# VH-VL binders against q9gzu0: the designs that were tried, part 18

Target 1, 229 residues: q9gzu0
Amino acid sequence: MGDPNSRKKQALNRLRAQLRKKKESLADQFDFKMYIAFVFKEKKKKSALFEVSEVIPVMTNNYEENILKGVRDSSYSLESSLELLQKDVVQLHAPRYQSMRRDVIGCTQEMDFILWPRNDIEKIVCLLFSRWKESDEPFRPVQAKFEFHHGDYEKQFLHVLSRKDKTGIVVNNPNQSVFLFIDRQHLQTPKNKATIFKLCSICLYLPQEQLTHWAVGTIEDHLRPYMPE
Key: E = the ipSAE of ESMFold2; O = the ipSAE of OpenDDE; V2 = 0.75 times the mean of E and O plus 0.25 times the DockQ between their complexes.

## First folded at step 6 (VH-VL)

Design x6 (framework fv_lutikizumab; at its last look DockQ between E and O 0.10; V2 from the best seeds 0.00; counts 0 for: pae E 17.5 > 2, placed apart)
Fold by OpenDDE, look of step 6:
Structure x6 (fold): chain C 229 residues (1-229), chain A 121 residues (1-121), chain B 107 residues (1-107)
Amino acid sequence: as target 1 above (229 residues)
Amino acid sequence: EVQLVESGGGVVQPGRSLRLSCSASGFTFSDYGMSWVRQAPGKGLEWVAYISRSGYTIYYPDSVKGRFTISRDNSKNTLFLQMDSLRPEDTGVYFCARTYWDHRGYYFDYWGQGTPVTVSS
Amino acid sequence: DIQMTQSPSSLSASVGDRVTITCRASQSISKYLNWYQQTPGKAPKLLIYAASSLQSGVPSRFSGSGSGTDYTFTISSLQPEDIATYYCQQSYRTPWTFGQGTKLQIT
């Protein structure tokens, strides 16, 4: 049985393949780069910056709740909303990432990142860059904010601690733009059984039209605040 | 035939508010982004606001950010522009424009005839 | 913001003439450039998108070319109905900006 990460990747690939058969994805016309920064509460502590090995775009209707809210609020018709659901949102999956710190032995390898029970993280920041495929243009920052604050995912972790389900845990930020896929592990210590939550993968939700909405600056400009000295 | 009809223009004093509407017909309104573009008397065109088909994505230039609000009702095929804290420099004809986008970029492929807005003391 | 500079600001030509208008961006806009025609008292009309793509229903005498920062709009044979102000517009990034316009008249 392949490692959980491999299984997830395979599942995503299958899903992508199925979706490609059914619907044209605008996201397929783009190349993506993604970075993940773990910002610490201690200001003197440099952020941990990771580069995503591969960004996998998937067209899904999982933005349904927000769209349907518009229907409930009488902002949109159900019919129009259904049409929107078919075309509106791209999931950008980041199943693998590696540390940008190349000076540390082992940092070039994919690492599981423990999110809990640590409390030193202020927020997770994802930076997304894109360009048209076959373009000679540099990657451009997508004008979208992807942040997940510690308080928001901790609340969800605590809630899940009470559940005995062995299945992967998914938590999301309040605006449902960042989804964290979490692996719950039980560690046996000499004194106690401890539960830890490890980050397995990240998925960003982005409206398709935002794929062409770029901010100003280079990748380096946007990474600078999170780069180690 | 694609039709866009603006309404709501008028004469107002500085600091006042005005709400523009654009009625769309002849196409599936919910499939397209929409924009407002204005033109001061005897001047060129200035993009004012954009809203995506779902209403999720909204953009403004700095000149109107914080004062103008673009919105849409897909069930009524209507685009809106709420203009608050109006200034004399906001005077002009306001056009509703269908905003298409693809791998070739954004472009305003259909325009309304415009509604005039005059801000004067 | 990306500045769009059109030249000339005004142009007079005869029927049948070849007319050329240029638009320069303050930075590369990667062919995200559109051309619009506006006749007096009317709404603007899209003529060219993506630097060189002719909008459906637009006469073939209109064309566009260019890359990077420099773009050209051409009317191969000027017609009386072409009297208008022409605008270039970049959609490379927000805010989307227009050129100042070129007023075309017929002598």
Scores: ipSAE 0.005, ipTM 0.531, lowest interface PAE 11.4, mean pLDDT 84
Fold by ESMFold2, look of step 6:
Structure x6 (fold): chain C 229 residues (1-229), chain A 121 residues (1-121), chain B 107 residues (1-107)
Amino acid sequence: as target 1 above (229 residues)
Amino acid sequence: EVQLVESGGGVVQPGRSLRLSCSASGFTFSDYGMSWVRQAPGKGLEWVAYISRSGYTIYYPDSVKGRFTISRDNSKNTLFLQMDSLRPEDTGVYFCARTYWDHRGYYFDYWGQGTPVTVSS
Amino acid sequence: DIQMTQSPSSLSASVGDRVTITCRASQSISKYLNWYQQTPGKAPKLLIYAASSLQSGVPSRFSGSGSGTDYTFTISSLQPEDIATYYCQQSYRTPWTFGQGTKLQIT
């Protein structure tokens, strides 16, 4: 009969229609908090945990236009296009952060974290929380996984090194939920010259449906595994 | 159409372990979160565990945290609850519940028949 | 933890009567409240979610309302099959908690 999944989908579609009529995005209806943990391979070592100072949501209209153009041009099947239309994507940009070390507070800065060459990072984990704007609710964790394992981004960095004419780079994890904006820099020392890749910004891509999928627990509950000492 | 069938309940002594299973059919199991909810004899309902559709997110109340482990096998459409260090207060019927949510919260929209667990002696 | 208190603990009514059950939360839960029915010897069944939304397949005689800390559940015209215990449950914060239940009997 009318299962809860169908009810949820219908409600989301009606909200999307209202937002498009007003030229607003679903993401504009939410407040966000995001945290970034750089998880080390050494299990005894605590993660480097950062709070994003400002989460900047951007609606990706081009995704829907590409689907509709494909249907219009008869390049997509109708059934496949209907599934893709349900995956309206939001970009959540995180250009600036501050350390959550207890002895360093208020040191907001541009993201500047060396990702390569190094071998001590296992993965990057982003923790995303949301609530409806103008709500007195606490933030709740978005039920989605945002991880980018070292092996996956290192392979892409090595490929970029073979193309020495690129200075700004974007790489993504296999499921296309985390995008890293990378600055390629050259360090010169008295001894040698080396290339490094620094993280400048993170962007989370998620279907807008996920903005209303909350897991249980508080921010504190979810941060605890990554909290520095 | 949605069907949830629990098994693995029984009578055990305090301090021992028990593993419950829940077989799911009639829906795409990997699209839904799942919970265990228990009911002591003649008493009300108590939520005891939640696991998200991918298994990435897991929650417990303090009463069972560290003793109970929820898990799932999406390839077999099966939910599990490993219960260690059982206490007499864990006695009750254990229900498997499908857990759905939207921007207005979480709710248990389909329940199994329950499997009884008795911790005595 | 958020405590949920139901009133009354038990209730007797005749077929056709309007029945009202109250549920009070120890703090505001912003309409993150569900109602379940449990007939004797059976599993619970979801009736109302998000304080006032009727679950699919549930008769329209069941309804819910409320906000903040105070919520009500109403059966507009009691039927013989409505003999059950009714539970409210908050999903605002973990641990998710249930009220103690209201036993409904028909005379």
Scores: ipSAE 0.000, ipTM 0.413, lowest interface PAE 17.5, mean pLDDT 78
ESMFold2 (binder alone), look of step 6: mean pLDDT 94; pTM 0.956

## First folded at step 8 (VH-VL; framework fv_lutikizumab)

Design y1 (at its last look DockQ between E and O 0.03; V2 from the best seeds 0.00; counts 0 for: pae E 16.4 > 2, grease 19.1 > 18.9, off the site)
Fold by OpenDDE, look of step 8:
Structure y1 (fold): chain C 229 residues (1-229), chain A 124 residues (1-124), chain B 107 residues (1-107)
Amino acid sequence: as target 1 above (229 residues)
Amino acid sequence: EVQLVESGGGVVQPGRSLRLSCSASGFTFSDYGMSWVRQAPGKGLEWVAYISRSGSYIYYPDSVKGRFTISRDNSKNTLFLQMDSLRPEDTGVYFCARTYWDEYYSRGYYFDYWGQGTPVTVSS
Amino acid sequence: DIQMTQSPSSLSASVGDRVTITCRASQSISSYLTWYQQTPGKAPKLLIYAASSLQSGVPSRFSGSGSGTDYTFTISSLQPEDIATYYCQQSYDTPYTFGQGTKLQIT
């Protein structure tokens, strides 16, 4: 029975081989809409709501290197990563998003959202909607929960802070359904050096079988809790 | 107090058109979706149309799709139902209903307030 | 379309009786079920939403239960003012559909 490390390597190789065979995604048959809400701890503070300009579906194998890098960096476990990769999962990328709330200072620019250091965010919520391509039907909410709590990504940020020369940081929620692509920036003030983590893009992971699992309600209904009164 | 008052009902011949109105008061009209539900004489309830708070989302059953048009004027707190190509089977009392969305459960719509209805009779 | 079947179609009971009405959906509706009361010549009134949630202002003698395809509406102690037709409605999918109704009378 080979070295545990050898077994892991073999398992990864098998997984890679399987993923290479999957060139097409059921997701290609759907149109998607996505919204991102930053929910603040202060209940009186309205959420920052963003609309994704374009949702790009890709297969999991396209980000295999990033996932494996995360494992190597101990950001998430190999076991959980392998489980994810073994599942027929589609990645839904949100490379660009625009603020739906122009009244919120600092949220007016695309992709200009600092996640750390700050303590006012409770969680990130992503809302996914879809419909069959060439359908005249309205977008329907995908029956999946995409949440990333502040405590969970902060832990990962703190861990990364201790490492030098890391660019292109990826963090994920515990259930590996939400991936945040983060840019680390070093800010030098006359008095202090500060590190900030800026959100660059978001990727949702969804099993392909769930692409047709819709909840009830309209986009408006689901966005209501995050919209200004 | 929430009030919904329907108007515009009457007797028409098959193939003709009729426009119903529903005047809303006692609540912020623009915050709620609205529906039309009809009831044939001595029969049960049939959902006819839904319109979201902004009017961006509209749903019909197949029974009225292509013939009926739901609309709203939030500035006037008024819901409309344009009924074209009317048929005898469209005869009944038409109710406007405030359509509530349960944010907590996200379990669909229910009609929490109803008007008294306006009668529509389609006959030759 | 989701079909809703109510039973019974009519019911007669005495004041103080426990009354039970059932509603069955042709497929699972995941508790997206609402019960309405309609008195003669009046508009329907919301009683129960989300299968078991009592609408504000509705007497506690009214209740709802169920899951999947099968749901039950109950009046724990029938009152004279409860004479009405009762309807279930699913909001799981469009078109939203109602049961055929249950006419409740007092003997």
Scores: ipSAE 0.638, ipTM 0.849, lowest interface PAE 1.2, mean pLDDT 87
Fold by ESMFold2, look of step 8:
Structure y1 (fold): chain C 229 residues (1-229), chain A 124 residues (1-124), chain B 107 residues (1-107)
Amino acid sequence: as target 1 above (229 residues)
Amino acid sequence: EVQLVESGGGVVQPGRSLRLSCSASGFTFSDYGMSWVRQAPGKGLEWVAYISRSGSYIYYPDSVKGRFTISRDNSKNTLFLQMDSLRPEDTGVYFCARTYWDEYYSRGYYFDYWGQGTPVTVSS
Amino acid sequence: DIQMTQSPSSLSASVGDRVTITCRASQSISSYLTWYQQTPGKAPKLLIYAASSLQSGVPSRFSGSGSGTDYTFTISSLQPEDIATYYCQQSYDTPYTFGQGTKLQIT
């Protein structure tokens, strides 16, 4: 009990036990801020940066179905999927955002971003910040990496093109921390028709114990690589 | 072929109201933001209203804010402009324009298709 | 508001001439700049967006360049059908203002 790390683990375990008795999650004890950057391959082009209007934390059993679907589609290994199923996982949903561009003022919109077919995006980066609810402390970056590289989601989109299932399309990054909810849409032109994959929402999956592990820096420090000059 | 057809223009005295309509065809109307742009006689162009494809974002310049109301009915492929408290300086041809807003590529707003315009005269 | 000033306000040129039109913004607009063509009695038509990107179906004799506050529109070899008024528009900050127009005539 003299180790600072041991004391923190014991305190977290007691809090977790109390929350389970009250039918509350640890995530319910936090405020969140989330930003989404679509990073372009062209280095001089600044990212398309969005602030999520409300981060919706949920504890849902549907993560099991999404993981099993991914294994069935050869998107994940069975071993890593079984590990994820054993964790106490929080889903942090981001269905609505507003642009950080200077020419869009005070407008929250449902997410509506074309991901395929296109070749100009390098990756999607989600920046998650938290603090204890009702604290006066500034938000701090959660110590977790939320990146989804173009090659990883394009591979899954190409596989999905042959599917006949009309259930919602969900793809995830290799470490299963970022889930993209995709609308499969057909656009008609006078000359042909084309299939597009449109991003409708993002969900971050993380173990609940990560909510109290923060990286150094401020929101401003972590946003600066993606902000317009 | 994309077509935009304006109607509802006319001659009216100052302080009165007009309602403009724009009928859209040849594209999925609900996928695009829409604008009204006016051109005074012998003058240049002025952007006077914008509405996003879902209707969640609406913009007016100060010259018409509080007097003009843009709206859309996506089920009828129709854009509207309600113009109240009209002034002589509102005289001009009013164009309906399809507005391309590329938030993903950060290329700004531009008007890729325009109607032929409907004249509005506010005098006497 | 960002003021957009076009130069010249009017010009005449011969078929085959190289024509340039300048658009100056009252502050930097970071290439959020669009060029339109309006032929007499008709609605404007999009030619160039993002300062230099040519719209599909627009002849390659039209081009745009520039950055910051200063932008140019060029017709490399003037054709008879290019008689029109040309407008620039910024989309950097609301209201998205137009230049006053440049009337192009052929001698």
Scores: ipSAE 0.000, ipTM 0.412, lowest interface PAE 15.8, mean pLDDT 78
ESMFold2 (binder alone), look of step 8: mean pLDDT 90; pTM 0.914
ESMFold2, look of step 10: ipSAE 0.000; ipTM 0.424
ESMFold2 (binder alone), look of step 10: mean pLDDT 90; pTM 0.914
OpenDDE, look of step 10: ipSAE 0.012; ipTM 0.542

Design y2 (at its last look DockQ between E and O 0.03; V2 from the best seeds 0.00; counts 0 for: pae O 13.5 > 2, placed apart)
Fold by ESMFold2, look of step 8:
Parts: structure tokens; sequence; C-alpha cells
Structure y2 (fold): chain C 229 residues (1-229), chain A 124 residues (1-124), chain B 107 residues (1-107)
């Protein structure tokens, strides 16, 4: 008396055992698409929407330190951070972006995005989609939320700005799912020098178990709120 | 106030074709996904076609794929179902259904408004 | 395909009774479940979406609950106008499948 649930459970257990033996990331089994929306505070203004050119799964031994830095710099709970650190985390790096609205607006826009000082951004939203590698099935949204509100990263920028000795700026959101890699630059003016923070890249941190948990809806459906026009 | 009115049903021989229409009013048609759902006599409901608000995404179940074609004309607020190579098992009432997606919550797709249905009978 | 199994297939109850209909999915559907009412000779009408959310304009005697594979639809106090066939439907994965229906009669 073999039932489908018993076969499914055994297949999952074999896959889990195989992955443990190889020490390979589960993320290597998937294709990804990622979009980044900079949502403006003004409700009538459409988001600045970017498609990530290539999502790169990254395996490093330093992800624990990046999570703990969030605790040190932002007063996040140590208990919450310890729970996250006990999970296998996939790092999904987004080093390059292409604007999705160049042709619609008829204007050119460089990928070099200034995050501070400016007061018009509400939040950064990352939309992550995946499918099994070698599949011709449509991409499906990963069941996770990747949002970084302006107030949360501005607090961290102000903390960094008060200290001259900080280089290689990395900030993260409260649930530690979005990491921003920031370049500090100085602009010259006739009157004084001004400091700006530019976004260099984004990395999403996702427990590996979530890679097989999809939400419903198409890319079109999920992008609709952020689309130009 | 939302109204969906189907037409084009009838009696047809196996292997023939029918084209169903659904006229929409009382809402902005181009903002909504649309579907066709059928019901065999005295039986349950079966989803048979989906089309996105722009018409760019279309889905069919295997039971009708390759035989049915869904389309829409947003300028005329009209949804269509072209049914080719009809079989006796395609007999039923065909409903036009507005397919809702909540942009702010991931609560799935559901059919929030239905037309009255148009009967289709496929027999020799 | 996800199979949706409703219980019971038919049901007879008196005005004022509490009526319960269950719907079981062949796999977890994560609360992507909808309940429809179809009165004789009419099109289906949406009652409940996302397992437990009541559609606007639907009387408060209707409710839904459940998660995973097991879902429940309840009429707290049956009214004469509630004679209909009730369908559950999953929208977790295509094809979006319906339960076989529960025919409700009033004695």
Amino acid sequence: as target 1 above (229 residues)
Amino acid sequence: EVQLVESGGGVVQPGRSLRLSCSASGFTFSDYHMSWVRQAPGKGLEWVAYISRSGSTIYYPDSVKGRFTISRDNSKNTLFLQMDSLRPEDTGVYFCARTYWDEYYSRGYYFDYWGQGTPVTVSS
Amino acid sequence: DIQMTQSPSSLSASVGDRVTITCRASQSISSYLTWYQQTPGKAPKLLIYAASSLQSGVPSRFSGSGSGTDYTFTISSLQPEDIATYYCQQSYERPYTFGQGTKLQIT
C-alpha cells in the first residue's frame, strides 16, 4: 500500500541527504530573477524599477558577521539574530542593474543610485523569483519579503557618518534579509564639501529552506504596483 | 453594477466550432484578468481559460489546450472564447468570470464576479 | 493536479441550524481557498476568499476557517435563501480546481 505522500516524503529525504553530503548550496539548483524598486514617498510618483542583470548565489564564511553587524549598528534583537544564524543562509548578490523605464521615459538613467542625502524615497523593495534550473516553467515568486525602509537605513548612515574610521559600508534591514553595500563619496561645491552615500550592490539573505516555498502570481502581477506608466 | 453578459452559445455537432463573447460593464475592464469557467449539466465547475489584463499571459488546462483560444478586446470591453474541435464532453454552461488579484496582499486569484452563463451543447 | 474533496456531497438541515461543510486538498494549499454559492439556475457567487475573508455584502452568518489541507465552511444559522450548492476552489497552482460541490437542502 504505497501512497503518494509516502513517496514524496522519501524523495525529499533523499534529496536532503544528498545535499548534506556534497556541502553544496541548494541555490545552485535554481534560476533566479530579481527586480529592485525604489518606492517614492509621493503616492502618485511611480517607483524607479530595475531588473537585475544576473543574480549570483554567493557562498561565503562571513555571513554570520554581516548579521551580527546589524545587531551592533542598529540595536536589533540578539535573540532574533541568533535564530537566523542557526539556519543555512543563501546569499543572492545583485551586482548590476538595468533600468526598466529608459525606453518609456525617453531619458537615460545611470545605474549609479544615490540613497542619501535625499528625502524622497520611502523604501527599497526587492522582488525575487525562482524556478528549478533546466525547467521551462514560469518563474514563481519566492515566499519572502525583502523591504528596507528609508528610516532604517538612514539611521545606519547617520551612525556611520559620525565615525571617520568606517570603510566598506554595509547596512541591513530589521529582519536581516536585505543588505546594502554602500560607497561613501564627497561632492565638492563652491561653498563646501558634501557627503553622499551611493548604492553599489544589494545582497538578499534567505534561509535555504525558503527556496522551495513559492507564493502565487506571475512576475507581471507582482511588478504591477511598481511599473512606470 | 458590475455586469458580465455571455453570448454565442448553442447546439453544434462534434468537430465544429463556436465563438463565445462576454460583454463587460460597470468596471474598468482593462484592469482585470478574465477567465472562462464551465459547468456540465448537473455537474461541478471546471476552469477552462485565463487571460491577463493586458492579454499578454494566457493559460489553459490540458483538457482544452490546443482547441480553445481565449482573447480580449480592451477597447470594446469584450472577452472571447474560440472553441474549435468541439467534443460531446465540452457540453455545459460557459461562464465569463472576472479574475481578481489583490496587488497589496498575496491572497491568490479568485472569481469575484460571474456572468449568467451561455449554454453550449455538442451532439450529433 | 490538486484534488479537492468536499464532505458531505449533500446535506439536509432545518432553518436555524448550524451547517458545516469541509473541503480537503490533496496537498497543502497555504490558505489559497475560496468558497462559492450557486443557487439553482444562477451563476456562482463568491462568499469567502483566502480561506476566512468574507466578501463584501455577504451576510455575517457565513464564515470560513482552516489551513494546510483542511478547510471548513460554516453557516451559523441557516436561512431559507441559503438553499444552494456550495463549492470550494483552490488557487494555489494551475489548474485551479473545484470541489465536487455540496448540495444543501432545507426541510
Scores: ipSAE 0.056, ipTM 0.618, lowest interface PAE 7.0, mean pLDDT 81
Fold by OpenDDE, look of step 8:
Structure y2 (fold): chain C 229 residues (1-229), chain A 124 residues (1-124), chain B 107 residues (1-107)
Amino acid sequence: as target 1 above (229 residues)
Amino acid sequence: EVQLVESGGGVVQPGRSLRLSCSASGFTFSDYHMSWVRQAPGKGLEWVAYISRSGSTIYYPDSVKGRFTISRDNSKNTLFLQMDSLRPEDTGVYFCARTYWDEYYSRGYYFDYWGQGTPVTVSS
Amino acid sequence: DIQMTQSPSSLSASVGDRVTITCRASQSISSYLTWYQQTPGKAPKLLIYAASSLQSGVPSRFSGSGSGTDYTFTISSLQPEDIATYYCQQSYERPYTFGQGTKLQIT
């Protein structure tokens, strides 16, 4: 019965409460490895492959504020967020990653993290591997597809670009399995002002029931398409 | 203790076939990639074949591609090398080697354990 | 193919001596280099991987260094049991190639 702002605030509070209450227990029983590949449109160009330093399963909602901010800023809908929370999904956060490429000097460049403006990326691919915690078994590929196509996140960037008050941006792929946390940066050159969107972190969403669904193959097998020959 | 024992070597004429076996023990065979490396008499080492844990990924150098076939039976802890169309230059000691692929490296393969090797002689 | 060139091809030293072997790649291999020891009639043994990482169980007198195309293997104090042929191997790209080996003897 309150004004629209009051309703929004209440909705956000409910979301926050749900985020706080939602704890991932099963994910804590696994070790995770994650790789991120930036696949370029040019087929001859080798993919930029990164290894996630640490995959963080959501035991506590460490990124609650980013999620809430995303909703507040209308980067993604409250409805979609609620839907995700209602689903028994685990969040796998990748806050830091480093280049695996050794064939190129200075592989870790700012340009590797800039998603916009650029048009040379076809898609982002995340490869997730897991094993039971305290196990000496090799990591197995999680049977899930984590892809974010350039067209999908560019569309969202363009939409957000028109809004001046948005600094932290969260975008997601259509199937809501990959979430990108983006920083909006303004670059001042002597000639021009430019806005860039830099990737800060990635979060994967996976139904908990799929945590034990492994595909066949090794890490090597699955990374091979993204590795230099 | 990790043990790799090669067998199946012998003397054959050019153009003939030979099948090598490597019996693995002391570790979970299915958890490791495997390779064959050969050494010609008085010469250095030459990588011959690679097979992943599951057998889904296989690599050969051009020198043996199309002639050699690497395979494995994880249920028997055994690695195989089928060598067809043998040539005199294939003469040497053949080693099976447990192969480590560092997941933190995009390219790195090295061989952390080797068998004693089995001799193969190809001569007319 | 990447060619690996070891130097020297043969070396004689006394017990307690510092021994150095070099390996040069025909192109940069970005530290994807491994050192092996092979004693006569025995299986090769892994000593150093990733140019400078000591394999578990290997004595600390063994070490490796280098980058780009040039790499060095060092025995800080040569022991009688170190009589062997040593090989470098690159894993930068296929086919994986080895150096020609360095035969180490003790005087």
Scores: ipSAE 0.000, ipTM 0.511, lowest interface PAE 13.5, mean pLDDT 84
ESMFold2 (binder alone), look of step 8: mean pLDDT 91; pTM 0.929

